VH-VL binders against q86iv5. Designs and how they scored, part 9

Target 1, 237 residues: q86iv5
Amino acid sequence: LDSCSICVDFVGNSLNDLLNIILNSGVIGTCGDLCSAVPGGQIVDTVCDLLCDYVGVDEFIKLISDVDPDPIYICEKISVCKTNDNAAASLDLVQINPQNGTVGGTFTLSIAYTVTNTIATGQLAFNIIDPTGNAFGDAVLLVQQSPEQYTQQFQFQATPSEQESFPNGLYTVQALVCEGSCGSPHPNTYTLANGTTTFTISGADSSSMSGAGSFSGSSQSTQTGAASGSGSGFALF
Short names: E, the ipSAE of ESMFold2; O, the ipSAE of OpenDDE; V2, 0.75 times the mean of E and O plus 0.25 times the DockQ between their complexes.

## First folded at step 1 (VH-VL)

Design u2 (framework fv_utomilumab)
Fold by ESMFold2-Fast, scan of step 1:
Structure u2 (fold): chain C 237 residues (1-237), chain A 120 residues (1-120), chain B 108 residues (1-108)
Amino acid sequence: as target 1 above (237 residues)
Amino acid sequence: EVQLVQSGAEVKKPGESLRISCKGSGYSFTSYWISWVRQMPGKGLEWMGKIYPGDSYTNYSPSFQGQVTISADKSISTAYLQWSSLKASDTAMYYCARLRYGSGSYFDYWGQGTLVTVSS
Amino acid sequence: SYELTQPPSVSVSPGQTASITCSGDKLGDKYAHWYQQKPGQSPVLVIYQDSKRPSGIPERFSGSNSGNTATLTISGTQAMDEADYYCQAWDSSTAYVVFGGGTKLTVL
C-alpha cells in the first residue's frame, strides 16, 4: 500500500476519535500525547505519530479541527497525497440495472469513466436520491490513476432501514469523478466529470424483504490496484 | 547493519545527462523514505526531496522540482537522482540519507556521498 | 519559507563548553535535530528530538529546545569535536525538511 492510501484510511477511520480527543483533552503538547489516545493499537498509533510528526502537533490538530475536515485534504496538506490541478476525466456510462425494481430487490450501479490526465488523489462518488429527497451514497478512492478506461460497479439491496426506507417512486443517481474529495470546498478540489440516471421502485418482493441493506463495490481497470473503495451509507455531496 | 552505498564520483560537461545511485542494505528498503541532500562546495546542506521506495511516491523541495528526478527500484534496493541536462551550478556533493520518523523527521543513516563536478 | 539561523562560527578552548544555537520562529514547538560533519565526511546524527543521543555519541553532547532557540552543548570540548554542525527541523508550512546554515566549531 502507498503512503497516501494509508493516510486516507487512517484519517477516515480515526477522524471522530481524533476530534473527540481534541475536544475533551486539556493541553495536547506532543504527537505522542494525541496519538496514544487513539484506539486501534500500536499500528494505528504508529501511523498517527508518523503523520502528526510530519507537520507537528499544533498544525495536525488544526487540520483535524478545520471547519470541514476531509481525509484527502488532510493527507494532501501532510504531503503524503499528491495533487494535480490539471487532472481530467470523462464519465462514459452511468447505468442502473434493473431500471424498474421492487423493495427488497438487488440493484447494480455500473459506472464507466475515462481518465485523460492523471488523477493524483480523488474519488469516484455517487449519491442516490429517493422520492422524498433523502440521499445515500458511496465512494472509492482514486490514487495516481493513469490515463485509461475504468469501470466500477456497486450493488445494493433495497432493504428498508433507519437510514433509508426505500419508498415507491422515482430515484435519481448522481455520479462524480473528482480530483480531491467530491463536494469539498478545499483547494486542489475539482469536479472532473458528472453524470446522472434514474430508476423506479414499485411494489414489494416479499422473498427479499429481510436482506441486509448495505453497499458493496468493485473496481475494474486495465491496471490492477489503481483504486480502492469504502462504503458510507450517507450522502457524500 | 544498515548501510547506504552511493555510486562513484562523476566528472561531466554542461548539457550532459547523469544518474547517480544509492543502494540500501541491512534493513527493509521499502519501509523507509530516502532523501537526497545537496552540498555545494564550501556551503551548507540543502534538502532536495525524498522517495518512499515501497510505492515510488516522491516529494520535492520547490527549489528542485523540475530540476531533478528522484526514482527507486525496490527489486534491487536502489534509489536514484537524475539530471536531464547538467549545469556548472550542479557541481556539489550529493548525499542520500534514510529518513526516520519519530516526533519530527530526522536522518539516522547517510551514504558516503557522490561528488559531481560539472565543468568544460 | 521557514528559516533556521545558526552563527557561522564558534571558537572554544580545549576542555571548555561549546554552545551552538539554532533559531527559528517557534522552534520550541518543533523538534530540532543536530548533525556533525568533518571535512571530507558524511554528516553524522549527534542529537535527535531536541535532546536524545544516538548510540555511540559521547555523553558530553547534549541538546535543548525552547521558545525560538535550540542549543547544542558540547561539554569538555576535545580537538576531535572540531567540525561543522547543522541543525534541522520539519517545516509544517512548506511540508519539507529545513537545515540551518551550519556552524564551524574551532577548538583552539
Scores: ipSAE 0.000, ipTM 0.409, lowest interface PAE 18.2, mean pLDDT 84

Design u3 (framework fv_utomilumab)
Fold by ESMFold2-Fast, scan of step 1:
Structure u3 (fold): chain C 237 residues (1-237), chain A 117 residues (1-117), chain B 108 residues (1-108)
Amino acid sequence: as target 1 above (237 residues)
Amino acid sequence: EVQLVQSGAEVKKPGESLRISCKGSGYSFTSYWISWVRQMPGKGLEWMGKIYPGDSYTNYSPSFQGQVTISADKSISTAYLQWSSLKASDTAMYYCARHLYKGFDYWGQGTLVTVSS
Amino acid sequence: SYELTQPPSVSVSPGQTASITCSGDKLGDKYAHWYQQKPGQSPVLVIYQDSKRPSGIPERFSGSNSGNTATLTISGTQAMDEADYYCQAWDSSTAYVVFGGGTKLTVL
C-alpha cells in the first residue's frame, strides 16, 4: 500500500471520530493531542500524527472540519495523494448478472473501463437505484492508475434492510470513473466516464430487516502497487 | 508581498553560542512551516528541521537532532536557529524557507556563518 | 533513510533541451518539487507538485514524475538558465524533507 491509500483509508474510517474530538475537546494545541484521542490504537495514532504533521494542527483541523469532508480531497490537500486535471477514461462495460433475479438473490456487477490518461487519485463508483428512487452503492479507490484496460466486479445480496427493502421492479445501475471523489464539489474532481444498465427483481419475499447492506469488490489490474479500497453502504453521489 | 528576512553574517570561534533569525512578513506567520536548510561551501542543500509557529511543533532531521534548536516567536513573526557550542564544521550558509504542500515557495536571503579559530 | 539521486552535471548548448532527473524509491507516489540556485543567490522554486509552474517562471520549464523518476525539462535552454538544480520531496514515513544532491547545468 502506498501512503495515499493509507491516508484515504485512515480518513475514511476516522472522520467521524476526528469531528467529534474537534467538537468536544475544546482547545487542541498539538497533533499529538488530537491523534491520541482517535480510537484504533498505535497504528492509527501514528498515521494520524504523520498526516497532521504535514500541514500543522490548525490546517489539519480546518480540513477535517470542512462542511463536506471528503477523504480523497483531504489527502490531496496535504500532498499525500496526487491530482491530475487531465485524467481521462472510458467505460466499456456495465453489466449485472443475473438481469432478472429475486429478493435474497446474489447479483454480480461487472465493470470494464479503459484509462487513457493516468488517474492520479480517483474512484470507480456505482449507485443502484431501486424502483422507488432509493439508492445505495460502493466505490473502489484508484491510485496512480496508468493507461490500460481494467475490469472490476462487485457482488451484493438483495437482502432486505431498513435502508433498502429490495422491492419488485426495475433497478438502475449507474457507474462512474472519476478523478477525485465521484460527485464531490471539491477542486480537482472530474467525472471521466459514466455508464448505466438495468436489472429486475421479481417475486415477493419476506419483510425488511434492520441493518445496512454491504458489498464485496475485486480489482483485475496488472499495475504493480495498485491500491484499492472499497466501502459499504448507500448512495455515494 | 511575502518576505523572509534573515539576520546578518556571523563570524565565530569554536565553542561559542549563536542564534540566527528569520523574520516573516506579508502572510499569516502561524499558518506555514518554516524550515532551516544548510548549505556548506560548494555543497548541496541539507534539510535541518522545521517548526510550525502556530503550535511550536518541531521536527528535526536525525543528522541535526541534538545539534541545534529551532524555535519561533509568533508575536514578532520570527523563527530562530540556535547552537549552544559551534564547531568549525558548522561553517555554512543557512537558509530559512516557508512551506506547506506546494514546496518551498519563499526563501530568506541566507545567513553566512563562519566558524574558525 | 530516503534518498533522492541526481546526476552531478548536465551540459547543453543554447537552444537545446536540458533534462535533469531525480530518482527515488516510488518517487512517482510523492510530489517532486524543483529549485534553481544561481551563484550567490537563494534557491528559487521553479516547479512544484511534479509539473506546476509558480507565477513568473517561464513556460520553458516543465516537469514530470512517474515510477521512480522525476524529470525537470528546460526547453530552448538559455545562458541565464545556468545554475544548480535541486529536486525535493517529503519522506512519507517520517515527514522529513529530502533534497537531491543537485545538478549543475552548464550552457555552452
Scores: ipSAE 0.007, ipTM 0.510, lowest interface PAE 9.8, mean pLDDT 85

Design u4 (framework fv_utomilumab)
Fold by ESMFold2-Fast, scan of step 1:
Structure u4 (fold): chain C 237 residues (1-237), chain A 121 residues (1-121), chain B 108 residues (1-108)
Amino acid sequence: as target 1 above (237 residues)
Amino acid sequence: EVQLVQSGAEVKKPGESLRISCKGSGYSFTSYWISWVRQMPGKGLEWMGKIYPGDSYTNYSPSFQGQVTISADKSISTAYLQWSSLKASDTAMYYCARQGYSSGWYGFDYWGQGTLVTVSS
Amino acid sequence: SYELTQPPSVSVSPGQTASITCSGDKLGDKYAHWYQQKPGQSPVLVIYQDSKRPSGIPERFSGSNSGNTATLTISGTQAMDEADYYCQAWDSSTAYVVFGGGTKLTVL
């Protein structure tokens, strides 16, 4: 991984731990003092030390303690992730298969997009909105993604869980390509492209009414760079 | 009409520096990658590297990283390939090529006429 | 390092179909592009994204790509098609462009 991806992964996974340490540990004089308290073992400690040492402990604490911390923004402020105010992209395909499925079935979301000005640090993100307005989704991190056409596929099984019950009806898929974190109010954040599609779920399978709904992603790039990062999660925007 | 026009042939001695050029016209120069491709006499095509002129992002083949510098000047729609110290083994035809085609995923759709570089003592 | 292998030469009689292959590990999962180069001239894109023709390229040029092999097919081959042909792919693992070694097509 590049330093930007490492930073975003670290901050995303450790932000609450860092905040808790900062609030409760008293005087923190060194990056070593802060980072040795972060749970996660030697690799996490090493990454923390490297990022903190780059800006110094006082500035690092300031960035973590900001009013609306997001990992991409923090890593841009540390200068391990780049920004591009002229980033540009189009969304060429948002397709879900099957368009008419059943509870317990597997759905594949295919997204194609074209980058027309380099995305320095951004996201390809999607939300799936159920008939009641409840949403779930995922995002992949885009780092120094050059002007080319890219594809990304996601799969999920419509298995009911506490997060998503998969009621019968019309579902909306919204996809975004962003410079910065999609939906973030921070500087150097732009929605570059958006697209939508729909699908329906009908019928019910009582055998699928238990367990957690989940999804997986796969990235396919025909050019330089690839979408990577998260594999599953809650609604993002 | 899309055109890539390259600078003229060069005859140089080992150890000399050189910069050759590729000027784009008839399209948005900052919206397409420009690659440099080497062809040694009687041999095939070798990709050297590319630049996106919109932000000067570069990507080099490992064989050419540190051997050449690729740059671009947006104000005159020109890409450059530069050597700090030429070697006899640099004798070749050098092409610039635009990566792109209007229908999306693409190869090199337009090529310059080539610049012949001869390095001999 | 990723490599594309082409036969060094292919011969065909006028009016017959020429087939030029390009082999690489899982090449069918990548896009293959094809270039024609005549002596003393710049390469010309004849097929992009496996099977698509640029404007101005005759319909007798076609392409395919599956498994480990991409193929450029020239039907009703003409004397004017005599040239060197190069395949090209982008290797996502290295982010580098790779060319095949080239195939000399002789029409005799």
Scores: ipSAE 0.005, ipTM 0.446, lowest interface PAE 15.1, mean pLDDT 84

Design u5 (framework fv_utomilumab)
Fold by ESMFold2-Fast, scan of step 1:
Structure u5 (fold): chain C 237 residues (1-237), chain A 121 residues (1-121), chain B 108 residues (1-108)
Amino acid sequence: as target 1 above (237 residues)
Amino acid sequence: EVQLVQSGAEVKKPGESLRISCKGSGYSFTSYWISWVRQMPGKGLEWMGKIYPGDSYTNYSPSFQGQVTISADKSISTAYLQWSSLKASDTAMYYCARHGKLYYYYGMDVWGQGTLVTVSS
Amino acid sequence: SYELTQPPSVSVSPGQTASITCSGDKLGDKYAHWYQQKPGQSPVLVIYQDSKRPSGIPERFSGSNSGNTATLTISGTQAMDEADYYCQAWDSSTAYVVFGGGTKLTVL
């Protein structure tokens, strides 16, 4: 619903298309010239035109063509996403269930964190490193997160795919709370908190040679500071 | 009123199985963690592990991993602590206690009355 | 493994201030919680988040936490405050609960 989230979603989905158009086009004179070539239909074209027109086609092309572009950084430079160099947070919980599972099983990652100084545009991210060093993960965009306690859960099924085979062994989970894109070298990017945990997969099923893992998540904010203190940090009671 | 009500005292012999219960009432059971705490006669409090009934996630103290099983049935707002084979050294008072989702922020604000487990020949 | 250390016992006269300490590596960077346990009864939370009192806990109870030491302070100590007191903290990396060994408060 907010322009920052719309921008990050558009750039995240269209960045490679935009780069290919810029590299292969002879002359791009207008935002319309650039955006009409982006696949995705009328809604995508409209969002592209709005963002490009805001800064002008030359500046938009420059931002897209920058070294190691990322959607949050681009949208911050367009001025539709805010920055806060003084953002602060802590990681309160990183847990995965089950701690011992099997190939094809469902795993739930539970993360709790506290924002102590507003996160303007950032991520709650995790990566999971398999026993061979291959990594996979996901992230949730954080926009204008006020100082409060937050929880997020991620769920995935350990179904082997071309991207991740889910070998037996020890897996490492790393969770990060960041202002900006986690791991980005761009200005206004800071790792605010990080935490780790581990889990084990054993008992591979030969029937699990195809398919893919999927992710789903939910989030809940909590309120701190009620005088009674008993369970007062949660949405209802 | 928010309450945790535990099952009654148990007297068992070594090698027997046992399951004790902790029933929550007066609150959203699936929104709070339940921890199990052991207190041996004349000794202090020892944390055994916890469960989040909303997704059945469990976390065990290393000294209790493999010795007990923690589970919950959210349809009846009840958490369980189970032994497959009791030892004389399991003789203790066992407490359940709830804590909020951000468990490090709030202490354990509601405790059960305790279940005394006696294991003797 | 993370460990919390408490003195085994503290003795005070009625009306005096009792001070119970809890020591752990960088405990001041964590939240300390305190429980009161009277003989034959369940523990009762008396302080949470270093210094906050639950509803129904008298103003006589206060807490602090800095550096390596958290302190539970009971001012104007009464006979009814005689109990075992336990500190508790969380290890956020493991999500393990850690209790101190407990302190027996005697009011004589």
Scores: ipSAE 0.000, ipTM 0.405, lowest interface PAE 20.2, mean pLDDT 83

Design u6 (framework fv_utomilumab; at its last look DockQ between E and O 0.02; V2 from the best seeds 0.00; counts 0 for: pae E 19.3 > 2, placed apart)
Fold by ESMFold2-Fast, scan of step 1:
Structure u6 (fold): chain C 237 residues (1-237), chain A 117 residues (1-117), chain B 108 residues (1-108)
Amino acid sequence: as target 1 above (237 residues)
Amino acid sequence: EVQLVQSGAEVKKPGESLRISCKGSGYSFTSYWISWVRQMPGKGLEWMGKIYPGDSYTNYSPSFQGQVTISADKSISTAYLQWSSLKASDTAMYYCARGYGRIFDYWGQGTLVTVSS
Amino acid sequence: SYELTQPPSVSVSPGQTASITCSGDNIGDQYAHWYQQKPGQSPVLVIYQDKNRPSGIPERFSGSNSGNTATLTISGTQAMDEADYYCATYTGFGSLAVFGGGTKLTVL
């Protein structure tokens, strides 16, 4: 793992802890005061100190207290993650299988894209929009991703949950390749490529109606320093 | 203005102890890391380690771990580099620098340490 | 242990372009920084984060960093640019600083 991936992971996982410390501790005079209060070990302490040291405690607090928190932007602002205003990519394939499925069924999203100018720190992201307009999605972090062709797959089970009921009908998939966080208004953020596809869900199997659905991703081909992952959750853009 | 002012030159014998200092001014001393960098006569720069004065957290280069001690006194905005027992091979110019071991934006003037018998 | 390799010396005529390389495994995945040191003086940051100049550094200084090599480029080299140049990066989780061995730039 590179320092950029560690920073994004730290900010993404510790943002609520940091916000609670800032809200409840009053005036924080030093980076050490803030960082010593964050749960974690040596890596967390070191990363927190790095983040705070570069910009100073006041600016660091301002960055993490923003109403639109963006781990990639925060890590870029403090120079842990690289930026490339000339990044370029194309989306070659957005495909979902099966194209006609059922509630409780498993779906695989396959995305192929080509990087033509290095993506310094960015995302491959997607949203799935259900027939009612409710959306959910995921993203994988891209770090120092060199010019090459890449393929990424995501898998999910259409199991109804509090967050997504999986009604019968037409679903839209939107995929983006971005420098920076997809949809972010922050500097050094660019949508490089976008693509869409659709699929349908029909028929109900009440025996399949259990628990929350989740995504399982697969790693893409990478160059030195490139990072990939997977997750689950709400719409990203 | 940001300044790092280091203590004066030292001439010591092998086996003696020594502590040199680096005093910061013109900024929030507890909000920035202080690194120590060695330069042996006619040689290049070697990063030794760093300290965050706000909580005295330290990181050392593996080559210098156990060879020196880095400390700071935030009440007087001063960082220290200390040897318990000097060797002739410790003869060098020692710089302190502000920053997080990645970008050293302000440097002290250097402290020359000469160890000879 | 991580190492950065620089040529020991580079010579150039006044007005010509000097190129100083810094080689390290996958250094392009990390930011590279460059320091200038003149005799009897402390080092001075001349390039940070691969290609950026601090205030007061002439426009003729530029940098790049990709793959295994970072490069400091000085266009229209002047006698005042004679100095030792050091590249630097970080390594490991949470950062340990590493310097290259230095390059003596001579302007003939």
Scores: ipSAE 0.006, ipTM 0.520, lowest interface PAE 9.3, mean pLDDT 84
Fold by ESMFold2, look of step 2:
Structure u6 (fold): chain C 237 residues (1-237), chain A 117 residues (1-117), chain B 108 residues (1-108)
Amino acid sequence: as target 1 above (237 residues)
Amino acid sequence: EVQLVQSGAEVKKPGESLRISCKGSGYSFTSYWISWVRQMPGKGLEWMGKIYPGDSYTNYSPSFQGQVTISADKSISTAYLQWSSLKASDTAMYYCARGYGRIFDYWGQGTLVTVSS
Amino acid sequence: SYELTQPPSVSVSPGQTASITCSGDNIGDQYAHWYQQKPGQSPVLVIYQDKNRPSGIPERFSGSNSGNTATLTISGTQAMDEADYYCATYTGFGSLAVFGGGTKLTVL
């Protein structure tokens, strides 16, 4: 329940709404003008007002209206999230189970990583590339991850959807640990380590359309620290 | 639940050093600012300064810069306010408060410091 | 240094409306926040960002801020509202907090 996580969650959930308000409104002179129009009730409005007030409405609009807006970067620029240009980590394990599965099956991705210099605000992310080159994935926010060893698991069901059909063939898994948003061109952003593995989908009828993909995660540590993640839909870095 | 628990009342003599503490629980201690606020007997609230325990970054009120030291030990979720040499005019109630943006949403119970010969 | 000025005391009868002012140069360009402190207790946030109530604060508490004056208003004042009230804002691009001198609200 830290202020950095609250900021990243708010911006991530509200960015499109904020952009639409900015683009379609005639006059925005105060944080109240902008934030009162954001859907999500009084808690969302309050968080918006607090974040917007910290930097002023003009700077807040500028950050949100950037060509490639990024919730972590926005929260770093308003100084609610910290950066560490000397963050360091390594990936110890990237493992997918089962290595051979079918459409509709459940896959578990296990990632172990070691932090060697604190990750101030970053991500543990993965990207899955299907046989046709289409990619999907997810990420979990890392805040003040101290030097220690960590384990994270993600699960997904290979249910065909408009976003990803899960064709038969070889899939490539890429995992990244980053300071800042993985794959972002913004300042204070670094890919600290990466790793890969593969798996295969074969058999079954892959033409069914029955839902959107989603992800869930868990973590453990041998020292003080935590990482967790869940997601839905599609993430690329 | 979020709690800020401060150390007990202190009775000191002028010239002595003192460090009082504020222990946070029920939240991510390293991710929120901790402010210190003075209230002299019968007087109002005065903001003294704040620390971000995640990296120990501090801001001081110009009125208190150089007069006190604010620090934190994140391994035990504790912020500190310290004097190297107390004066009788340091007699006051001292509060710690958690900063959420530009508001103070949770306050400690206060630590009464009495400095007399 | 930026200063916020409040009247030292305000007295009202039960059920009447209390109005506590906070004067500061161009405070209307900043957000004002209000804290209540009862005797022997820690302060409690009652209004933030000029007009918003935190969860648990009665609707009779309201606020406004324009020009050089922020105002805390308590309608239908109750004996339990008797307390000291402090306005607060931030200066230095949000790095420095400032409290007003405080107002003792007495409910006669």
Scores: ipSAE 0.000, ipTM 0.396, lowest interface PAE 19.3, mean pLDDT 84
Fold by OpenDDE, look of step 2:
Structure u6 (fold): chain C 237 residues (1-237), chain A 117 residues (1-117), chain B 108 residues (1-108)
Amino acid sequence: as target 1 above (237 residues)
Amino acid sequence: EVQLVQSGAEVKKPGESLRISCKGSGYSFTSYWISWVRQMPGKGLEWMGKIYPGDSYTNYSPSFQGQVTISADKSISTAYLQWSSLKASDTAMYYCARGYGRIFDYWGQGTLVTVSS
Amino acid sequence: SYELTQPPSVSVSPGQTASITCSGDNIGDQYAHWYQQKPGQSPVLVIYQDKNRPSGIPERFSGSNSGNTATLTISGTQAMDEADYYCATYTGFGSLAVFGGGTKLTVL
């Protein structure tokens, strides 16, 4: 994993923990004080210390304590992730199979897009809006994607949960390619491309299957292009 | 309970040397910075400098660099502020404060220093 | 040298809201802290990290910091809140503390 991916992963996964520490610990004087309290073991603590030390504990806390905390933006602000104001992409395909499914069924979302100017740090995101207006989705981090065609697949099972009941009706899928975090209000964030498709769910509301719809996003990224970018890998280890 | 207790008021003449003290208790003295702050009569707070008692590392305000010496004796949990030669303009209240990171969370009661001919 | 500017005095009627400003170049990029000093007493921390209250500080004390200005706000100001208030920050990569000039708050 590149340093940017490590940063975004850490901040994203530890954001709530960091916020809880900040809110509950009162005065935090050092990066050590903050990071030693973060759950996740020595590796997590080490990454936290390293990132915190780049800007100091006060600035790090300010970034984390933003009204709209954004892991990508935080990593950009501390100069671990790069930005490209000229990033450009187009959406080529948004397809969901099957087009007509049933509750409990498995759906595959395929998104094809073309990068025309390098995405430095961004996202491929999708939102599914059910007939009642409830939305759920996922995103994949994009780091230094060179001009090329890309395809991403997502799979989900339409199993009712507390988060989504999967009512019968028409569903709308929104796909987005972004520089930065999609929908973030922070600088260096903008939508490069968007597209929509629809599908239907029919069948009896079998209320009984409490199966947690785990989005097992098996990202089979067929990276065809070996971009040999000699980026001086800041070896964290 | 965290406490900083400072030495008593001093009355001195110009040219005399002086050392005032700040004793910490109720916490690990070697794990927190001690800052000195001057307040001249009817004036605001002025940060003078700080010491980390654990290793005696010091930082001074540019305005006070070379004018005073900050030291500590960790064996007795005491920080010091000293002058080699006092001036009338050194007349002020002097506070010590514990630094938690970049915050002064506890303060001494202050030491009044009066320098007059 | 980095300087923090405060108004020398602010007056407020009991029960009204008092606002004390602290101006410094890009002070919003750093944390501001606030200290209260009553006559003949040592300073007391009342706000840290722009907006946080230490234990024992009344909820009527709040803070904000953006751009070039940090602000201490006292809602429902009481007679006991009459004091000098100082903002503070650090410069020099955290090695140097700087105080504002202080603001005398008078409750009329």
Scores: ipSAE 0.021, ipTM 0.533, lowest interface PAE 7.0, mean pLDDT 88
ESMFold2 (binder alone), look of step 2: mean pLDDT 95; pTM 0.960

